# VH-VL binders against Protein LST7 (LST7), part 44

Target 1, 242 residues: Protein LST7 (LST7), of Saccharomyces cerevisiae (p53237)
Amino acid sequence: MSSTVISLAHFCDKHGPRIISVTQSAEKGTLGEELLVPDYPTESYCESCLLQFPEESTRSMRCFIEDVPFITTQYSSIRYQLLNSIIKRAFSEETMIYDNMPFIFFDDLRGLNLVIGFKLYDENARGNERRYCFILTVDSRSHDDSMKMLSEHWNFIIGGFDKMIAYIKNIHKSEFLGKNKTVENNLETLNNNAFIGSYLRANKSKFGRNLVSLTDDKFLFVRIHKWNSFLLHTVMNENKLP
Short names: E, the ipSAE of ESMFold2; O, the ipSAE of ESMFold2 at other seeds; V2, 0.75 times the mean of E and O plus 0.25 times the DockQ between their complexes.

## First folded at step 22 (VH-VL; framework fv_polzastobart)

Design cc5 (from bb4 with heavy chain S52L; at its last read DockQ between E and O 0.91; V2 from the best seeds 0.82)
Fold by ESMFold2 at other seeds, fold request of step 23:
Structure cc5 (fold): chain C 242 residues (1-242), chain A 119 residues (1-119), chain B 107 residues (1-107)
Amino acid sequence: as target 1 above (242 residues)
Amino acid sequence: QITLKESGPTLVKPTQTLTLTCTFSGFSLRTSGVAVSWIRQPPGKALEWLALIYWEDKTRNNPSLKSRLTVTKDTSKNQVVLTMTNMDPVDTATYYCARLQDYTYFDYWGQGTLVTVSS
Amino acid sequence: DIQMTQSPSSLSTSVGDRVTITCRASQGINSYLAWYQQKPGKAPKLLIYEASSLQSGVASRFSGSGSGTDFTFTISSLQPEDVATYFCQQFYSYPRTFGQGTKLEIK
């Protein structure tokens, strides 16, 4: 079991800090079955917090790189409490800048954590923005060993997170422009009822939205899983700067 | 490198059950989003997706044929088996197995096997 | 079910010509469309995925474009080995559906 994991988290308008996904590795040559979670119904789950796979009943993703299994789930079978503690600290950090500026924290409880936050515009969110972060966690009590690994891979990890964040922002921008075009084209129909137009201007509905919806990319979490698996694999098997 | 090959009878009679086997190599069915799928092509007509199976034993069948189709796998032999009941002459087609990638499209196909249904 | 309408049904043209084939979906499918080549008596071969991405090992004369409902497949300079039937496939929803195909011939 590797001590390094990558998480995606957000600050939910209703639930506060929540893990959306965590990617973990298992021992080379195994199938990583201890990291898989059973399928469970998700119909009553919060839309903005949900890890949404293309197959609705699936709750775990698995891939292999050089015979090393990498598993992505919403809930870690072995690190649930640790990850919840980490995201509470990460979203409480007053110096977090949601413009791809990294920050780092370490303590005996939470290990070493590299955090990069980002935002997506959404009229349906409180404050018209949804806040996310990617977190690389080294779950180790050895501060010196953890800092050595991080320093050796710093540029690679930050570059990797930046690329995925840029991808998410770019496809969100494309969906946003398409959505606003459609709303603009329908405005004349809505304005035939002045009463309805007045209510639309006065009230923007607030509700949770999934990243899949915000990007209009039903395969988004497959891409995140594969990218995070690649980043983890590189960090575990490479001891030099990119 | 990656190969898939269909095997089974090439002639069946109406009402009989067709059993086709897809034997594949160059990959194992252990990665999420990867499936082995069955697709057929009637003479002169478009391809029609039939069914698929993932490593978790989860399956999807084309709703128009759901009650007729069963897909199973034997991981130790790298095989996926299609069973299709109550064959009819309209089911005459070339049957392919193909690899689904990332829940999306079919990146590798077998050569296909022509199955003729006649009295 | 999402219907895929492909045109033309057949096309005969000369080596070196630019070839354009269109595919229209009955509803928006984002960019979730693939293009395949099927030579006579052979298995289909994936050429283009996600509307415009070229599959590894596929010649650069092949390209794709479009999103939503209207998609285009292009061969920039037709070669003799490109004689085949070409078809599109949506992967937006199940069941996966295919266009009827375009039979490409050299005159």
Scores: ipSAE 0.811, ipTM 0.898, lowest interface PAE 0.7, mean pLDDT 86
Fold by ESMFold2, last read:
Structure cc5 (fold): chain C 242 residues (1-242), chain A 119 residues (1-119), chain B 107 residues (1-107)
Amino acid sequence: as target 1 above (242 residues)
Amino acid sequence: QITLKESGPTLVKPTQTLTLTCTFSGFSLRTSGVAVSWIRQPPGKALEWLALIYWEDKTRNNPSLKSRLTVTKDTSKNQVVLTMTNMDPVDTATYYCARLQDYTYFDYWGQGTLVTVSS
Amino acid sequence: DIQMTQSPSSLSTSVGDRVTITCRASQGINSYLAWYQQKPGKAPKLLIYEASSLQSGVASRFSGSGSGTDFTFTISSLQPEDVATYFCQQFYSYPRTFGQGTKLEIK
């Protein structure tokens, strides 16, 4: 069953919690067309919230692993309300520490959710930082089955999220260092929240920025789609054997 | 085994319309970022990208030839068709179809078909 | 359009030699460059993508490097089967453009 999904979300300075992407699977042997969304123009949409594929008119990305379709979109036609509820809770939890430490919550409404938050330095963001998280969601009412799946795949899922977060942080760091003369001081400041808050917050215009812009990687969301599809596929296969 | 093969006329007269078919196997045109593309190589000259089509029926054409090129697909036959109008002797080239991967580069190519444009 | 300029246009060298081919883009293209091998009468074959990543099934004697505008393709020890024309191709923007090629021959 396609009960497990992976989302990327952020806390938008203007809009609050917003989903950037969700990766979902469909039944093996199908094309997953029920998960595709129609193309729509994005000129009126918030830049920082957008899922940007290399072809600007594209709003759904599909791949296949062993004939299982995996679909990545910004809006889930099947789970839109659920996912919005999940990210509102995830970003309101005071226990979420944006330092790659995992956080778990479960209830009958939202299912089981594993959250890893991270931050990127950006002088154009409020507080000079942008907040993100990856979320594994098990959309199932069976608490016992959900916890069993998570416990059996814990290290794999955490390691998978950590690798993608490290990739994003590394290419963001490379892009930032390529554009900034005071590289050493900025890195120290990025790790020192007190200094960042006191000195840099008033220095620059504030506006939304897309992850593609922050990393200078126009294929970033293709990589995320393929990685998330791989993670989901692996979890689905290993979960079939007790 | 992924293969692509070009078929169509090898001799075309000036002003005529060229229609080439790319028949492929070993994959379906169903994955995002995967396209079938047409690329030509005049004798002794560099490769020139012409056009492509994705599974969603989205297309791109080389702007220098944009009004002359049409690309369509028939997914049920694993075929992509290039139509190029108003052929000229300068269009004499080997025409390839190739698979675009991840919106990026061409990982598999057909053997090519030489199309000669002459009276 | 992004112009891709290769050098040299041709090379003649010996088996076992190190071969270097360069490709220069008319503007920055990040690392969005691929290298292809085309043997006489055959279609191109992808060797290297994203400037330096080796395609599956390609021998380790092939390598690539560079970013921005200047890129290098290297064969560490030339083999007889490496006689071909080598092309770079940018995938930074449309239209996709190719270098004019470097014809490699063995003396």
Scores: ipSAE 0.802, ipTM 0.892, lowest interface PAE 0.7, mean pLDDT 86
ESMFold2, look of step 22: ipSAE 0.788; ipTM 0.887
ESMFold2 (binder alone), look of step 22: mean pLDDT 92; pTM 0.933
ESMFold2 at other seeds, look of step 22: ipSAE 0.754; ipTM 0.876
ESMFold2, fold request of step 23: ipSAE 0.793, 0.770, 0.763; ipTM 0.888, 0.884, 0.864
ESMFold2 (binder alone), fold request of step 23: mean pLDDT 92, 92, 92; pTM 0.936, 0.934, 0.937
ESMFold2 at other seeds, fold request of step 23: ipSAE 0.786, 0.784; ipTM 0.890, 0.884
ESMFold2, last read: ipSAE 0.759, 0.766; ipTM 0.864, 0.869
ESMFold2 (binder alone), last read: mean pLDDT 92, 92, 92; pTM 0.937, 0.937, 0.937
ESMFold2 at other seeds, last read: ipSAE 0.788, 0.794, 0.789; ipTM 0.889, 0.886, 0.887

Design cc6 (from bb4 with heavy chain T104Q; at its last read DockQ between E and O 0.92; V2 from the best seeds 0.82)
Fold by ESMFold2 at other seeds, last read:
Formats: C-alpha cells, sequence, structure tokens
Structure cc6 (fold): chain C 242 residues (1-242), chain A 119 residues (1-119), chain B 107 residues (1-107)
C-alpha cells in the first residue's frame, strides 16, 4: 500500500521530535523516482538527527521486492507535514513507556499509527538516555479499514519492529560493554582517585550522537531500510488475500 | 539467474587505451548499495579492485589508478564499460566484472577475460 | 589503504583434514570481511561475508570467525573439490582490498 509507511524517529535533546528516516513504497513496475530526494549538504545538520548512509553523498536508498520499489529518505516531500505532526503526537503520548510496548492512536489528521518506543543508554545524552520509536502509519480516513488491516498484521508488524529494536539494542550493548570493560580494567590497575574523577566528569559532557556511532555499525541504516521494506511488502501482499 | 560477462580485446599494445564491456543479466543496476565493479588479477598475483559504478551516477576508482580509469554505464543495455589509458605490460591480467552487494562484497563474478599487453 | 595479510601462503594436506587459514588486517575492520574460493582457471566464488555468515548454497564445512584485525577461515573436513586458492577481502573502507591468497592442494 502506497498509504502505509514506516518511520524511525527520535526525541533530540536540542530539537525535540525529529524524523530520522521514512520508508515508502511506489507502484509496482515503476522506479519510484517521485519519492527520491536530491542530494543536499549536511554540514550544519545535527549529528543525532541525521540519516547516515555508507556513501556520504547519498540521501535516498531504493530497493525492489517483486518489482515494487521501496524508498528510504529522511524527508518526504509528499508527507513531510503529516509525518512531523505524527511524531510530535507520538513523543507527547503519556502512555509511551519505551519498553517495546506498542500503542496506537488515530485521528482524522494523522491517520492510524502504531508506535513502539525504545531507549538506548548514553552518558552524553540528557538523562543518560536517547529515545526512539518506530511508527507504522496508515494514511487513511477510514478507521475501520485501517484497524482491520492492522489487526490482520498485528503480530507480524510488532514482531518485525521488536526484531529490529532487539538488534539495535544488542549491538549497542556490545559497543557499550566493550568501552566499559576497558574503563573497568583501567580503574582496577591504576588505583588513582584523581584519574577516576577526571574520567567520570568527562563522561557527563553533552553532545548529539548518531545511531551509527552508538552501534558502531556503518551499515545500520542499510539494514533498517531493507528490513522496513520487507515489512511493508509483506503487509501489502497479505492485504489482498480473502 | 544472475550472470556477468566481460568482452573486449584480449591483446593491446603498450600506451594504448583498453576498453572492456561488462554485460550483465538477471538484475538491473537500480538498487542502492549494488554496483557493477571491475577487478583484475595479474597471473599468480592478488586480486586488485579497480572501479565501481552505482545507479546514483556515482563512481569509485582505485586511487592508485584513478587518473587512468573511467567507468560508465548504460542501464538500458545492462552494460558497464571500463576504460583504462596508457596500458603497460605490468597491466597484463585477467579482468573480471563483479556485482557488489550492500556496499560490501562481490557476490557474483564474470568468468573473466585475459588481457595481454605486449608489443 | 588497508593491507590484508594471509597465512599460510600455501598448504598441502589430506582429504578429511581440518584446514585453517588466517587473515590479518593492518587496522581494525570490525567484522567487515569476506572470504572467497577461486578454483584453478575459474572466477572467484563468495563463501562467507561479514566474517562468519555463510553465503546461500555454500557447504556447511566452511566457516569463518574473528573481528577487529584477526580472522580465521576453516574447512572442517577437506574434500577433493576444495582444491583452490582462498582469499579474504575487507569492506571497511575504500579501496576494497584483498589478501594475497592461500593455495590449498591435496598431497
Amino acid sequence: as target 1 above (242 residues)
Amino acid sequence: QITLKESGPTLVKPTQTLTLTCTFSGFSLRTSGVAVSWIRQPPGKALEWLASIYWEDKTRNNPSLKSRLTVTKDTSKNQVVLTMTNMDPVDTATYYCARLQDYQYFDYWGQGTLVTVSS
Amino acid sequence: DIQMTQSPSSLSTSVGDRVTITCRASQGINSYLAWYQQKPGKAPKLLIYEASSLQSGVASRFSGSGSGTDFTFTISSLQPEDVATYFCQQFYSYPRTFGQGTKLEIK
């Protein structure tokens, strides 16, 4: 479905809710060129908000599943206003617990949205945590039709988001534990209270960090693009079965 | 079935320009992270990556040979063309075209074409 | 440029033996390494990507491990059809670079 999209967003310490990426489909048999965005400079972009592909000059990713194009970009010219409204609502929702518990909201403006929030520990973030969510959006005014589609694919969508979130959390945990193992060994061997104090104070400095940096995975957004494309494709095909 | 096939001259003289064509089938150059690449192997020596071209009109050339290499594509014909100037006997090698996947590794290779550079 | 150094340069062993080949990168490359098999007179064939992931259709006797700078490729039980040159390739940065290869022969 062209009306169904998957987004990844975060709450930036400086900028508030921001879309990191959106994955959209185009019509089977086309190249989806209307969804591509031009290359734009990123010198002044916030590090934590940036969609970072392995090729620095690339701003759009495209793949094809059974001749259906799927495009991932940071900005959607077709849905930019809608998506900004959605993430503002999603991060204001009091019931989002950031423990992989899904929640849903619907209104005439924003359509049907399934949200799963998660957190990553980071000493360089306010409150030592960075907040993210994956969002499935059905851009339709028909609540009953949207809810029927969601109910038919609920377990698949939730499971798919959970798998990607688990992947991100696991590689983040491995990166974090690797750094802490080094610090732990240094603290044990140095026996230096002044050194410990200086190191801990430096760990409280605040700055934005990209998910690629938090996971040490240059290909993270390639994996997210391909996984979200797979999820969307499966939902689109299964909706046509009686 | 994904295939790649190299074509072009097998014998060139020193200082001449080599032009090789890679014709591929079973995929099209339209997916991000996928490139058609040229890799050569001198007799008994290691493989050396030469150049890659992506669907986004982006190319990467090996810096050691960058001024000598040009890679172009014709997506409608499923062809990628390598041009290498000022050939020298040291450039004698089997030249392969290969598909790069996910910006990472070469999952399908052509059979290769031996190019001999001699007077 | 990241240099990839393989050991040994050649190896002669018997059918059924366990074979190990190592690849060392001149700097840390995470797990961004692939292994290829090249039979005499043939094009290379991808066996393993991301250090340890087996390519579809590749026999389970092939395996890989390692991260950072040190990587190992293993054939658990050598078969006659495994006579080939094996080499690694890093995809951490450009230019993509290959190991010099390990020629595997049967006694």
Scores: ipSAE 0.789, ipTM 0.887, lowest interface PAE 0.7, mean pLDDT 86
Fold by ESMFold2, last read:
Structure cc6 (fold): chain C 242 residues (1-242), chain A 119 residues (1-119), chain B 107 residues (1-107)
Amino acid sequence: as target 1 above (242 residues)
Amino acid sequence: QITLKESGPTLVKPTQTLTLTCTFSGFSLRTSGVAVSWIRQPPGKALEWLASIYWEDKTRNNPSLKSRLTVTKDTSKNQVVLTMTNMDPVDTATYYCARLQDYQYFDYWGQGTLVTVSS
Amino acid sequence: DIQMTQSPSSLSTSVGDRVTITCRASQGINSYLAWYQQKPGKAPKLLIYEASSLQSGVASRFSGSGSGTDFTFTISSLQPEDVATYFCQQFYSYPRTFGQGTKLEIK
């Protein structure tokens, strides 16, 4: 079983640090069924924390690369406590700068973690920004082995996260500009009714928003799943020694 | 190397039930977002999506035909079966089996089978 | 259901000409649109996905653009083998729906 996983997390305005998704691999030639979670109802879940697939009843996503299964879920049945501890450390770390600058940390409890934080502008969030990070985790107490793997793949992992972050930021910017243009056009059309226009602009309530909504991309988490699976597969395949 | 092939009757009478089998190779139903789907095309008309089946024991049926459609799979044979009840001459069409990719589009299609509904 | 309307219904033009076909959705569908080619008596073939992405193995003279409700499919220089019916398909929501098609012929 591979000790390397990729997570996406955010700092929820209501709940603090929370995992949105984790991608894990299983043994080549298996179906990875031990990593699947049952399809649970999500009607009471926080909108900003929810992993949202295009099929709303689906809670696990699976793909295969060269017969290796990769599974993405919101909660890891195997690593739940570990990942929750990792994101609490990641969002409390004083050196995290949400500018795509990577940082790493290691300890006996959390293993080795490479973190890249980023922000999305959102008027409905506290401070008008939502904070996220991608985390590559090597779930191992062997610092030397973990650092060797990370150093051998540093540029690949950083480049991979940067590409996905750039994608998310670009489609978010497109959604944001489209939304604001529509609001501006709507208010411009209603200029002869200043009371209604003023009310609409002043109605900037704070509430949670899903990444799917922020990007207007209902396939966003499918793309993240496939990309993270590709990154993990590449790292695992190149790390095998005779 | 991905192939899909439709098989079943080419002539059915009104009110009968149509059963079509899609046999596929070069992939298996084990990947999220991938489905085997049924799509029909009446002569000279637009394509109409009928149903899709995924590996998660999940199906999607066209709501306009939902009570008439059943889609099942046999993973050991790489087969998907469409059952459509109460056939009518308006259902005369070429029926295609196709692979849905990424919940989005149909990247591989079978050759299709013409099903004629008449007395 | 999302209705997909294509224009024109048919088109006759000369080899080497630029061909433009449009597809309009009855509501916004983001970029969730695919284009297919169907030659007489044959199954459809995927050409373009996500409005503008060229499918592997498809000639570079085919292209697509657009978002929201209005989409355009283009053949930069018509070839004799491009005689076919072309149609769009949305994947914004279920049921998946197709345009009625544009029959392309050479003068």
Scores: ipSAE 0.799, ipTM 0.890, lowest interface PAE 0.6, mean pLDDT 86
ESMFold2, look of step 22: ipSAE 0.759; ipTM 0.873
ESMFold2 (binder alone), look of step 22: mean pLDDT 92; pTM 0.928
ESMFold2 at other seeds, look of step 22: ipSAE 0.763; ipTM 0.876
ESMFold2, fold request of step 23: ipSAE 0.730, 0.757, 0.767; ipTM 0.839, 0.857, 0.874
ESMFold2 (binder alone), fold request of step 23: mean pLDDT 92, 91, 91; pTM 0.926, 0.920, 0.922
ESMFold2 at other seeds, fold request of step 23: ipSAE 0.762, 0.774, 0.785; ipTM 0.865, 0.876, 0.876
ESMFold2, last read: ipSAE 0.759, 0.785; ipTM 0.868, 0.881
ESMFold2 (binder alone), last read: mean pLDDT 92, 91, 91; pTM 0.927, 0.920, 0.921
ESMFold2 at other seeds, last read: ipSAE 0.780, 0.780; ipTM 0.876, 0.877

